# VH-VL binders against Type II restriction enzyme TaqI (taqIR), part 17

Target 1, 262 residues: Type II restriction enzyme TaqI (taqIR), of Thermus aquaticus (p14386)
Amino acid sequence: ASTQAQKALETFERFLASLDLESYQQKYRPIKTVEQDLPRELNPLPDLYEHYWKALEDNPSFLGFEEFFDHWWEKRLRPLDEFIRKYFWGCSYAFVRLGLEARLYRTAVSIWTQFHFCYRWNASCELPLEAAPELDAQGIDALIHTSGSSTGIQIKKETYRSEAKSENRFLRKQRGTALIEIPYTLQTPEELEEKAKRARVNGETYRLWAKVAHHLDRLENGFVIFRESYVKSIELFLQKNAPTLSGLIRWDRVAQEALTAP
Below, E stands for the ipSAE of ESMFold2; O stands for the ipSAE of OpenDDE; V2 stands for 0.75 times the mean of E and O plus 0.25 times the DockQ between their complexes.

## First folded at step 5 (VH-VL; framework fv_remtolumab_arm2)

Design a7 (from e3a with heavy chain F55W; at its last look DockQ between E and O 0.01; V2 from the best seeds 0.00; counts 0 for: pae O 8.7 > 2, placed apart)
Fold by ESMFold2, look of step 5:
Structure a7 (fold): chain C 262 residues (1-262), chain A 119 residues (1-119), chain B 107 residues (1-107)
Amino acid sequence: as target 1 above (262 residues)
Amino acid sequence: EVQLVQSGAEVKKPGSSVKVSCKASGGTFSSYAIGWVRQAPGQGLEWMGRIIPIWGTANYAQKFQGRVTITADESTTTAYMELSGLTSDDTAVYYCARHYDYYEGFDYWGQGTTVTVSS
Amino acid sequence: EIVLTQSPDFQSVTPKEKVTITCRASQSIGSSLHWYQQKPDQPPKLLIKYASQSFSGVPSRFSGSGSGTDFTLTINGLEAEDAGTYYCHQSSSLPLTFGPGTKVDIK
C-alpha cells in the first residue's frame, strides 16, 4: 500500500486499457505458423520481464506491443536467421516474422495477466512477492514469502479439460513446499451463473467459477484483471494455512477455501 | 436503470422487531451486494451489514451482531433487513444501497424507510 | 475501526466560488475513499469513487483528490443545486465507516 506500488499498478492498468485487443485478436488469432519450441536465444520471457515488470520504479512506462516486438526481433537477427533456416527453409522472412509476432502476442497477454496479479499484490498486500524470469523456468509465476516459508503461485486460465497432474520442478526440488493455482476466467459471473442453471451436469463447478469471476474485473477494453479482493483473499488464505500447505493446491480448492465472499 | 424501492414507514414499540424490504430492478441482482445503512435524526450514516445473493452469506457490523438478519430472495430480486429488540435509539431512516463488494462505493440507494420506536 | 473526520463542519459559500471539503482517515486507506452528496430528506448520492473517479452523470465541477489519510472534494464553481451535506466513506476495512458530514449552504 505504498505510493510507489499504487502508482505502478495504476500505470500498468492504463497500459493494459490502452491495448486495442479487438484489432490484435483479428490480426493474430488465426496465425499459428510458428509452433516449434523456441531456443534459449529466442526466449521472450527475459524481455517481457525487463519491459513490463517494473515494480521498483516510481512511475514506470510500458512499451506498446509493436515496439516490444521490434526490439525483441532486432536484437536477435542472427539467432532468428538460424531458426528460420532450420525450420522454415523456403518461407519468406515476412511470413515467419508474422508467425512469431502472433505467438509472442499470445505469450505477452498471458504474462501481462500474470503481472497484473503481481502489481495488484504489491499495491494491496503486506506479504512480499518475488517475480523473476528465473522462477518462471521452474514453473513459478511468483513466490509469496510468509514468516516461516515461501509459497509459489501459478496463474491458471480456465480450460475445457482436466490437466494431468505432473510433478512441478519447484515442488520436486523442495519437497514440503506448496505451489498454489490462482484461477482466472474470461467469463463474467452472470455468464457462469446462467451456465450453472442450464447445465445438466457440473452446475456447481460453474457456480464455483462464478465466485472466482466475482473477484475479477474487466477494463474498458475487455482485458481481465484481478480485483483487490482477490489478492487480499489469497493473502489471508496463506496467512492462515501456509504452515500446513504442501504440494500442488488445485484451483478448485483455492476457489472454495480462499476466494470466499468478498 | 438500476432502482431500489423500499417498504413504507413503520412505527414500532420498544422490544419489537421490524423487517424492511428492498426491491431491486433494472440491473443484475445476484452478483451485487445489498447493504444496509441507517441514519438517526440529525446524525450521520452508519453501516449495518450486507448480503450478496450469489454467495448466500450475510455479514454484519459488530454493533448489530445478534439482532440484525439480512436475507435476499433472488426470485423476487428483494433483500430484507430485520432488526430485533428495538429501542428508541433505533429510531432512524434505514437505507438499502448497492455495491459490488466491501471495497466499492454504494452506487445506488433506496429511498429510505423511516422507523420510529416510541416508548 | 477507521475513524473519518471532515472539515469544515459547515460552510456558507457564495455562488460560483470554489468549495473545498477535507476528509482525514485515522490510518492509511490507500485510495479506498468515496464521496456522497445528501440533500434534505433524500438518500445519499455517489459523486466520487476511489478518491478521484467521478461517478456516471456527476457534473464536471465535482472532483476528488488524495490518497493515504488526506482527501479532498472540490466543487469548482458552486451552483445553487449543490447545497446539501457531503460525506466521505472508507471501504478499506470493516466495519465500513462514514465521515460526520460537511453541510454546504448557498450564501
Scores: ipSAE 0.012, ipTM 0.586, lowest interface PAE 8.2, mean pLDDT 86
Fold by OpenDDE, look of step 5:
Structure a7 (fold): chain C 262 residues (1-262), chain A 119 residues (1-119), chain B 107 residues (1-107)
Amino acid sequence: as target 1 above (262 residues)
Amino acid sequence: EVQLVQSGAEVKKPGSSVKVSCKASGGTFSSYAIGWVRQAPGQGLEWMGRIIPIWGTANYAQKFQGRVTITADESTTTAYMELSGLTSDDTAVYYCARHYDYYEGFDYWGQGTTVTVSS
Amino acid sequence: EIVLTQSPDFQSVTPKEKVTITCRASQSIGSSLHWYQQKPDQPPKLLIKYASQSFSGVPSRFSGSGSGTDFTLTINGLEAEDAGTYYCHQSSSLPLTFGPGTKVDIK
């Protein structure tokens, strides 16, 4: 791992640790004003990449969320006006702003989690990783390059309901390639084990998530990040299996085959 | 052609207020932010604040917070800067300038308004 | 706030010589740095936007470079009409700030 990659990871983790997640949750959790799809001009992903994906910088700095949002907002006065007129005519400026702020926060948290994986990967793994807004637009969080092929990755958060997800755009466009789900949970191993014990059905699933949780760390502020062991395990998995991988590789397979007990 | 035309020179007493106007023409007033920058004699440029007419929102430099008010009238495409509690330190040329969004430089400037504060 | 510094404060230059002005930011501002020229009794004029993009109507002898914290304005072949004070300006974050200026005189 390059010194640069390690520094980037450390700096990014410091940034994540500085977030007042509790305050943000209290502020934004009840806000569901803006649920519409955002037009292209208001897509925050490019800005998020600009401000938070700095893998190639020697001395990266990361904006606080409020500052980020201000930048995002102030850069898009015209498209915002159009958006507001279209969907929120008659609403107050403050009302719509808060709605968008909440929406972008949720997006930011998700992307920060994704970026942490990528930063950790760059710091700890040898296989090249590629991340870009264009890849996200295709439904993948990053590409990992192996001998002769590229594998897409997608962070998969623990969900109680198996939502029938539509076919991934990446897989549609890139036939023969693989997309692996990277399992992510906010629960502790202990919590998951307790659930497994109490579970009438799917106890094994909770145990599997517990294995995943062992590869995650929790910052003091509660932000859950990926351990080095996580990405190294995934790397080994890819080195072993990448030539034979095709289609969607579900999180449970990844957890079983790559993420064993610590 | 885009033009910003400011009001004339002002001579003010200490403790008084001054309101400078900036009329924009030749462009889309609502699409731009209007900033105010002052320059004391022989000194550099100092940003005071800006307004976004379409939103009616203004931001100010901390130094002038509570003492400066920036407003805009879209119907007349005119921006205003009012500075209260004037002292001799406020003697300067005051410029209005336009920029697009947050990240743009000031591409068009007013001719400046000289404000002299003297007892 | 982001503090900008400039070097040198003053420069007296013979016509046709190369002039280099440096601007340094207290923190990284990416490419959100702009350069202005101001002549006596005139408002500033935008020369370079976003570190290296020439504004419309600006002579080709003016160029800008840099990113992050260090920026440079270059005048390749100073003309007599180029006498004035040059300011860098950042628009990366509020409050907007300017450099202290560099006065360029013609010998």
Scores: ipSAE 0.012, ipTM 0.520, lowest interface PAE 8.7, mean pLDDT 90
ESMFold2 (binder alone), look of step 5: mean pLDDT 91; pTM 0.936

## First folded at step 7 (VH-VL; framework fv_remtolumab_arm2)

Design c1 (from a2 with heavy chain T57I, light chain S32Y L94Y)
Fold by ESMFold2-Fast, scan of step 7:
Structure c1 (fold): chain C 262 residues (1-262), chain A 119 residues (1-119), chain B 107 residues (1-107)
Amino acid sequence: as target 1 above (262 residues)
Amino acid sequence: EVQLVQSGAEVKKPGSSVKVSCKASGGTFDSYAIGWVRQAPGQGLEWMGRIIPIFGIANYAQKFQGRVTITADESTTTAYMELSGLTSDDTAVYYCARHYDYYEGFDYWGQGTTVTVSS
Amino acid sequence: EIVLTQSPDFQSVTPKEKVTITCRASQSIGSYLHWYQQKPDQPPKLLIKYASQSFSGVPSRFSGSGSGTDFTLTINGLEAEDAGTYYCHQSSSYPLTFGPGTKVDIK
């Protein structure tokens, strides 16, 4: 890793720590999700990459979420008007806007967590990492380049569902490659261990998520971040196993085999 | 087996742009990155950037950021490098080269395209 | 940006002698160091990948070693056809960079 990558990580963590997460969660908690799929023209990913992944190159400060949302909204008045007329006819402007704001906030939090993994990786690890909005269309969040190949990365929030039978797009297009799920949870180890003790079903899954939680850290405001030891454990796993890795490496295997140190 | 064939020599005026092509054959275009490296007369090798065709992701050396665009057309298995705002300092042989193990060093090189910038 | 330096800049050698070229990186690059040979008016040719792995078809007289920041290319018994410029190249970090080159001539 480089001094520049370390500085980028520190600047991004300072931004994350400055977010009033509790106020955001209280504001958006009662707001029902806008369930309609966003059309291509309304996809916020390019804007999130512009402001939170590339911002340090040309502008060393990050927009707050409200400013980001205002910029996204103002750039897209025409496609927003069409989307609103089609799906929310008769709803107030304020109602629809708040619903989309809540949706974009949830997307932004997920993307900021993904970006933290990437910033931490670049600051701590030697293997090159690529992150770009085009990768989302391939079903992955990042690429890590190993000596023998590239490995797809998918940042995976806590889940209790079985893997779908259909193959991920990245794996369908690249038969010789691997896709690794990088697990994280917003729950504390203590919360998950308590759930495991009381569980009549899924006790083992709760314990495994508790193990994942032990490898994560939190900023002062509660934002969950990846520890240096976490990404180094993943790098070591990839270096050791790269010649034999293919297909989907699910989050539970990663938690069991790759995460070796808190 | 694997072959990279580049377009022919170009003579360009200052301020113009040049677009060099690199056609890949004898291998799978989908599984590797194609990079561009230039060499000024009597000088060493300078990396400009690369593209991962299957993902449409291009990465550029900071020196060329804003002046270089690297693209790929999977249907013709051809990569392109376009350099704008040409000056005499851009006079060089431009090579395309294929990354082995997807994104590492370069195993196969094109024959080179000479670009001369003069009035 | 990772800077690569090579020693020597130029070497004139009699046939059959041993040639040693050194490449140093400004920071650790593991084993992500590759060696190329370039003859006049030709594109570079890969000789050694990942510090020590010979590329297919490369004569056994060429070998590479090293890790971290210090790397060596050795030609054990130089042949007349080996005259050219040798470049090291790192793939550990973007932007990818090359050494300045070492020119090897035959006496």
Scores: ipSAE 0.000, ipTM 0.465, lowest interface PAE 14.6, mean pLDDT 85

Design c15 (from c1 with heavy chain S31T H99D, light chain S93D)
Fold by ESMFold2-Fast, scan of step 7:
Structure c15 (fold): chain C 262 residues (1-262), chain A 119 residues (1-119), chain B 107 residues (1-107)
Amino acid sequence: as target 1 above (262 residues)
Amino acid sequence: EVQLVQSGAEVKKPGSSVKVSCKASGGTFDTYAIGWVRQAPGQGLEWMGRIIPIFGIANYAQKFQGRVTITADESTTTAYMELSGLTSDDTAVYYCARDYDYYEGFDYWGQGTTVTVSS
Amino acid sequence: EIVLTQSPDFQSVTPKEKVTITCRASQSIGSYLHWYQQKPDQPPKLLIKYASQSFSGVPSRFSGSGSGTDFTLTINGLEAEDAGTYYCHQSSDYPLTFGPGTKVDIK
């Protein structure tokens, strides 16, 4: 933890708190997402890292979402024209642009939550953390180093799916390492406890999400962020267990074993 | 036995670019980072950047951002460091070094490549 | 950036004496501190990694200690072959940084 990292976290949190989340919800929620997969040339992830992951800058500043979207659109005009012509022939320009705007907004919100974990980690923890757009191709969001190993991190939004996914690329390439799911939820502990009481199924899962929610904070505008105690709990878990951890450590195990701070 | 072998000495004119290679043998590249460290005559060590070849991740010191590019070719187990916009202040010995598990320190070093920038 | 300072800058020592070199970080770096030896016209060699772990093949007379901001490299019974410059290096945060070095000469 450094003064530079603390300032970066504080500046990023001010940016997040400045977002008019309610207006964005009203604007984009009625818009059906453009579900056609974006080609590599239109992947917004490198642009999101360029404008929102600035851990090495002394005085970082962050673009508003509309400014970010306009910048991305203008930078990608040729591949956008090709993409729209191929998949949305006969649709109005305004319609497709708004659909992509809504899609990028939803992607940006998820990525900003991931970046908040990383900024909070750098400001609060001693174990080094690596974040880079190239890690997405490996199926991870960040790497955290311990003395005997490096652990992959996936930031995982609340889910009730039990679907088995194919083995993660990071685990295939790095045999003997661990990949840890870092859970978060947009619901309050009170909302989740109420759901647990009424549940015909998933009652224990709702209670675990309620436990996760107790370790999260919320900014003035409602944006959910990670507490200092959350990342310190994860750091302690890694320091105690990392030399013996391997494979996928699912979010429910993390909630039960790592998030133990009062 | 781990060994890093670097390309030979270079003499460059101001404003040009130099590309130094670092060939690894003996179990490098799969789970290691390759860092680049330079040393001006009679001075200490200065970190420039590093790459984790298996993930394609490169990080650079802010001082060199925009001037340095670090790449790796897994098929030949070779890392490269390219520095552009050379000035006399870039005259130094350039080392590649392996960092096992990314943060464990540089356990093996190349022999060094002398780069001299003069008119 | 994390600044590392080393003390002393220079030390001239008779063989078999104990040498102590200190490295201080401008902020806490946990145990992510490593020590190197460099001889003239040679690349550095890793001696101690992660503050206190000896690298393979390093003589037992070399030891490291410390955590947080204060670290020490000790050579217990200096040999003639130990003449060189010693550098500390932190890997806790980017950019990675080195100390300015401590030169150890034999009398």
Scores: ipSAE 0.012, ipTM 0.636, lowest interface PAE 8.2, mean pLDDT 87

Design c16 (from c1 with heavy chain N59D Y102W, light chain S93D)
Fold by ESMFold2-Fast, scan of step 7:
Structure c16 (fold): chain C 262 residues (1-262), chain A 119 residues (1-119), chain B 107 residues (1-107)
Amino acid sequence: as target 1 above (262 residues)
Amino acid sequence: EVQLVQSGAEVKKPGSSVKVSCKASGGTFDSYAIGWVRQAPGQGLEWMGRIIPIFGIADYAQKFQGRVTITADESTTTAYMELSGLTSDDTAVYYCARHYDWYEGFDYWGQGTTVTVSS
Amino acid sequence: EIVLTQSPDFQSVTPKEKVTITCRASQSIGSYLHWYQQKPDQPPKLLIKYASQSFSGVPSRFSGSGSGTDFTLTINGLEAEDAGTYYCHQSSDYPLTFGPGTKVDIK
């Protein structure tokens, strides 16, 4: 926790609050995004980190989304030519550009939510947090350093699947460490409680997501953010349990055991 | 109205080079690729290559690779095709044409530039 | 490279008759086949894109069909102005290739 970190969080929250989410939703919602994964050369994560995670050190202002997209495009001309030739044959340039713009916007929103967790953590918590685009290759979003150990963090959007996933690369590489899923939802507690009331199946899961939602906040434009109490609850959980934690700590356990708000 | 206007006819000696220009109108350079197609007298159409001006990237048919260079100048919205090492087999009408959907067919064609290679 | 073959090489047709031109690809090209008309001393003009989609301003008597390896251009009720050479063109793979052309003359 520092004054500098608090200022960084406040500046980032002002940026998030300034986004015209309604206009972006209207512009991009009818546009089906390309489901094909972007190749390594087109990965926007390094650019997102450059402009939205390191910006306050090297540049005191954050780029608007359109400026960000134009900058990413200009840096990627060769791999864009190859990608477009392979996957967008038969499409107009306008369609291709808008499709990639919509794809990059959806990625940016997700990453901005992840960055908010990191900014909030640095402003409110004592345990050091590391965030870098290279961590994505390991299947984690951040590292939180405890005494003599590190815990992986993965920001987890609302899900109802019970699908078993292959063991995470970070967990294979770092035996005896833990990976914690940090849950968030775009729905309000009221919406989720109503769904739980009407649910024939998944009712308890809806109630658990409603509990998660109670620990989240919203900016005036509707952008969902993490409360100070949320990250402090996670920090307390890690301080008490980190020496005994190993493997994947799923979002539902985190919601039940860590998000207990005294 | 889409228009592609090419430079005038050229008469060249064997071993020389020719550079043909193609000036594009209306947002062509913003959202389309420019291809080059030639046609020898009484023969069919042969694709030489294309450039996507916004990428600054050109690709060529293998037959012409090493002899052809396609470039674009965004400030004047003009594409160029330069062919070197000319022989009598290069006598043809050279067309620039606008690719729809970047890599597909051609919706609008230039008027053509006659290049005659003779000694 | 993908080789396109056109049939027939030449047709002499009475006005208002139906003209059928076939284009065959050496391998499957989906629907990435386009048709052009060329008149003497003029550049080619686009007629049909993606096997069956008429280009704007093209008379309704022109239609295209087919997919995979076999494609057809049909002129339903040939007019005198339709005399020319017709080329198919594939955009499925590089290098882009054209058929050898079918010349249509009026009797």
Scores: ipSAE 0.005, ipTM 0.449, lowest interface PAE 11.2, mean pLDDT 85

Design c17 (from a2 with heavy chain Y102W, light chain S93D L94Y)
Fold by ESMFold2-Fast, scan of step 7:
Structure c17 (fold): chain C 262 residues (1-262), chain A 119 residues (1-119), chain B 107 residues (1-107)
Amino acid sequence: as target 1 above (262 residues)
Amino acid sequence: EVQLVQSGAEVKKPGSSVKVSCKASGGTFDSYAIGWVRQAPGQGLEWMGRIIPIFGTANYAQKFQGRVTITADESTTTAYMELSGLTSDDTAVYYCARHYDWYEGFDYWGQGTTVTVSS
Amino acid sequence: EIVLTQSPDFQSVTPKEKVTITCRASQSIGSSLHWYQQKPDQPPKLLIKYASQSFSGVPSRFSGSGSGTDFTLTINGLEAEDAGTYYCHQSSDYPLTFGPGTKVDIK
């Protein structure tokens, strides 16, 4: 890993630790999100990459969430007006703006978690990792380059639901490649172990999530982050299995087989 | 709609270098890789390398490692291939082509740039 | 490096005949094989991607099949405009490689 990559990780973690998560939850909890799909011109992903990923390459500087949202809004006044007039005619402007603010906050939290995986990877691992907003169109969050191939990465928040039958776009377009789900949970190991003990039918699933939780850390404000040992376990799994990996490697297989390194 | 337009023919002396450009249009430059393939007169196709413009990540065929450099300028949607230490064996038509799915096959090709290396 | 071999090297056929071109890889490449057509003084043109998927605008008489090490391109009912050199290409591992080509000429 490089000194620069380590400094980038430390700077990003300092930013994450500075977030007043409790106040944001209280502010946005009562706000119904705007559910209408955003058109291409309003996609916040390029802005999130600009301010929280690419910024560390040129000028390490992070915007707080409110400042980020204000910059996104002011930069997009015409397409925002068109969007609001088309889909929310008759709604108060202030109400729609607050709804979009809540939506962007929830998107930002998810994307920051994905960025933490990438920063941790670059600081700790040897295999090259690429991340860019264009990868979202392929249904992946990042690419990790192994000898002669690339493995797609999808950061997967705790779930107990069956996945849709439809194959991921990256896998449909890229036969002979692999897509690995990288699991994380906001619950503690203790919480999940207690749920497993009480469970009637899903005890083993709770135990697998508890195992995932054991490989995660929390910042002072409660923001969940990936441990160095977590990403190194994934790298070892990819190095050991790369010649045989193809298709979707689901989170439960990752938890059982990859998160076993000392 | 997708079009790759290459720079014009070059005549170079042995020992010099050549830099060929490939301008992409059709709005997909950022989401694809650009590869370079050459073809000597009357011969087959030989892959030289590729770049993913949004990452700046380039991979080269071992045969050309150390002599070839592939770069991209996102602001002008233009990829470049520079080959140094030219010999008569480098006389060929050089194509840029768009990789679908980052590193797979080529769906659109440039018109080709003829490079002649002679004394 | 993965070596691709093609057969036949050259074939001269009458219009409307069936043409079969084979490509063999020196090691398994799954379905990461693509077919191109090149006419004199023109760049190659994609015909088939991932062994069997037709590229948009390609006539239905062109089809591909195979997996692993053995692949086939079929032209079912050759037309005059199909004269050219056909190349297979593997994308399974670096360096990417092409077959030596099969020249198809019309009587």
Scores: ipSAE 0.000, ipTM 0.393, lowest interface PAE 19.6, mean pLDDT 84

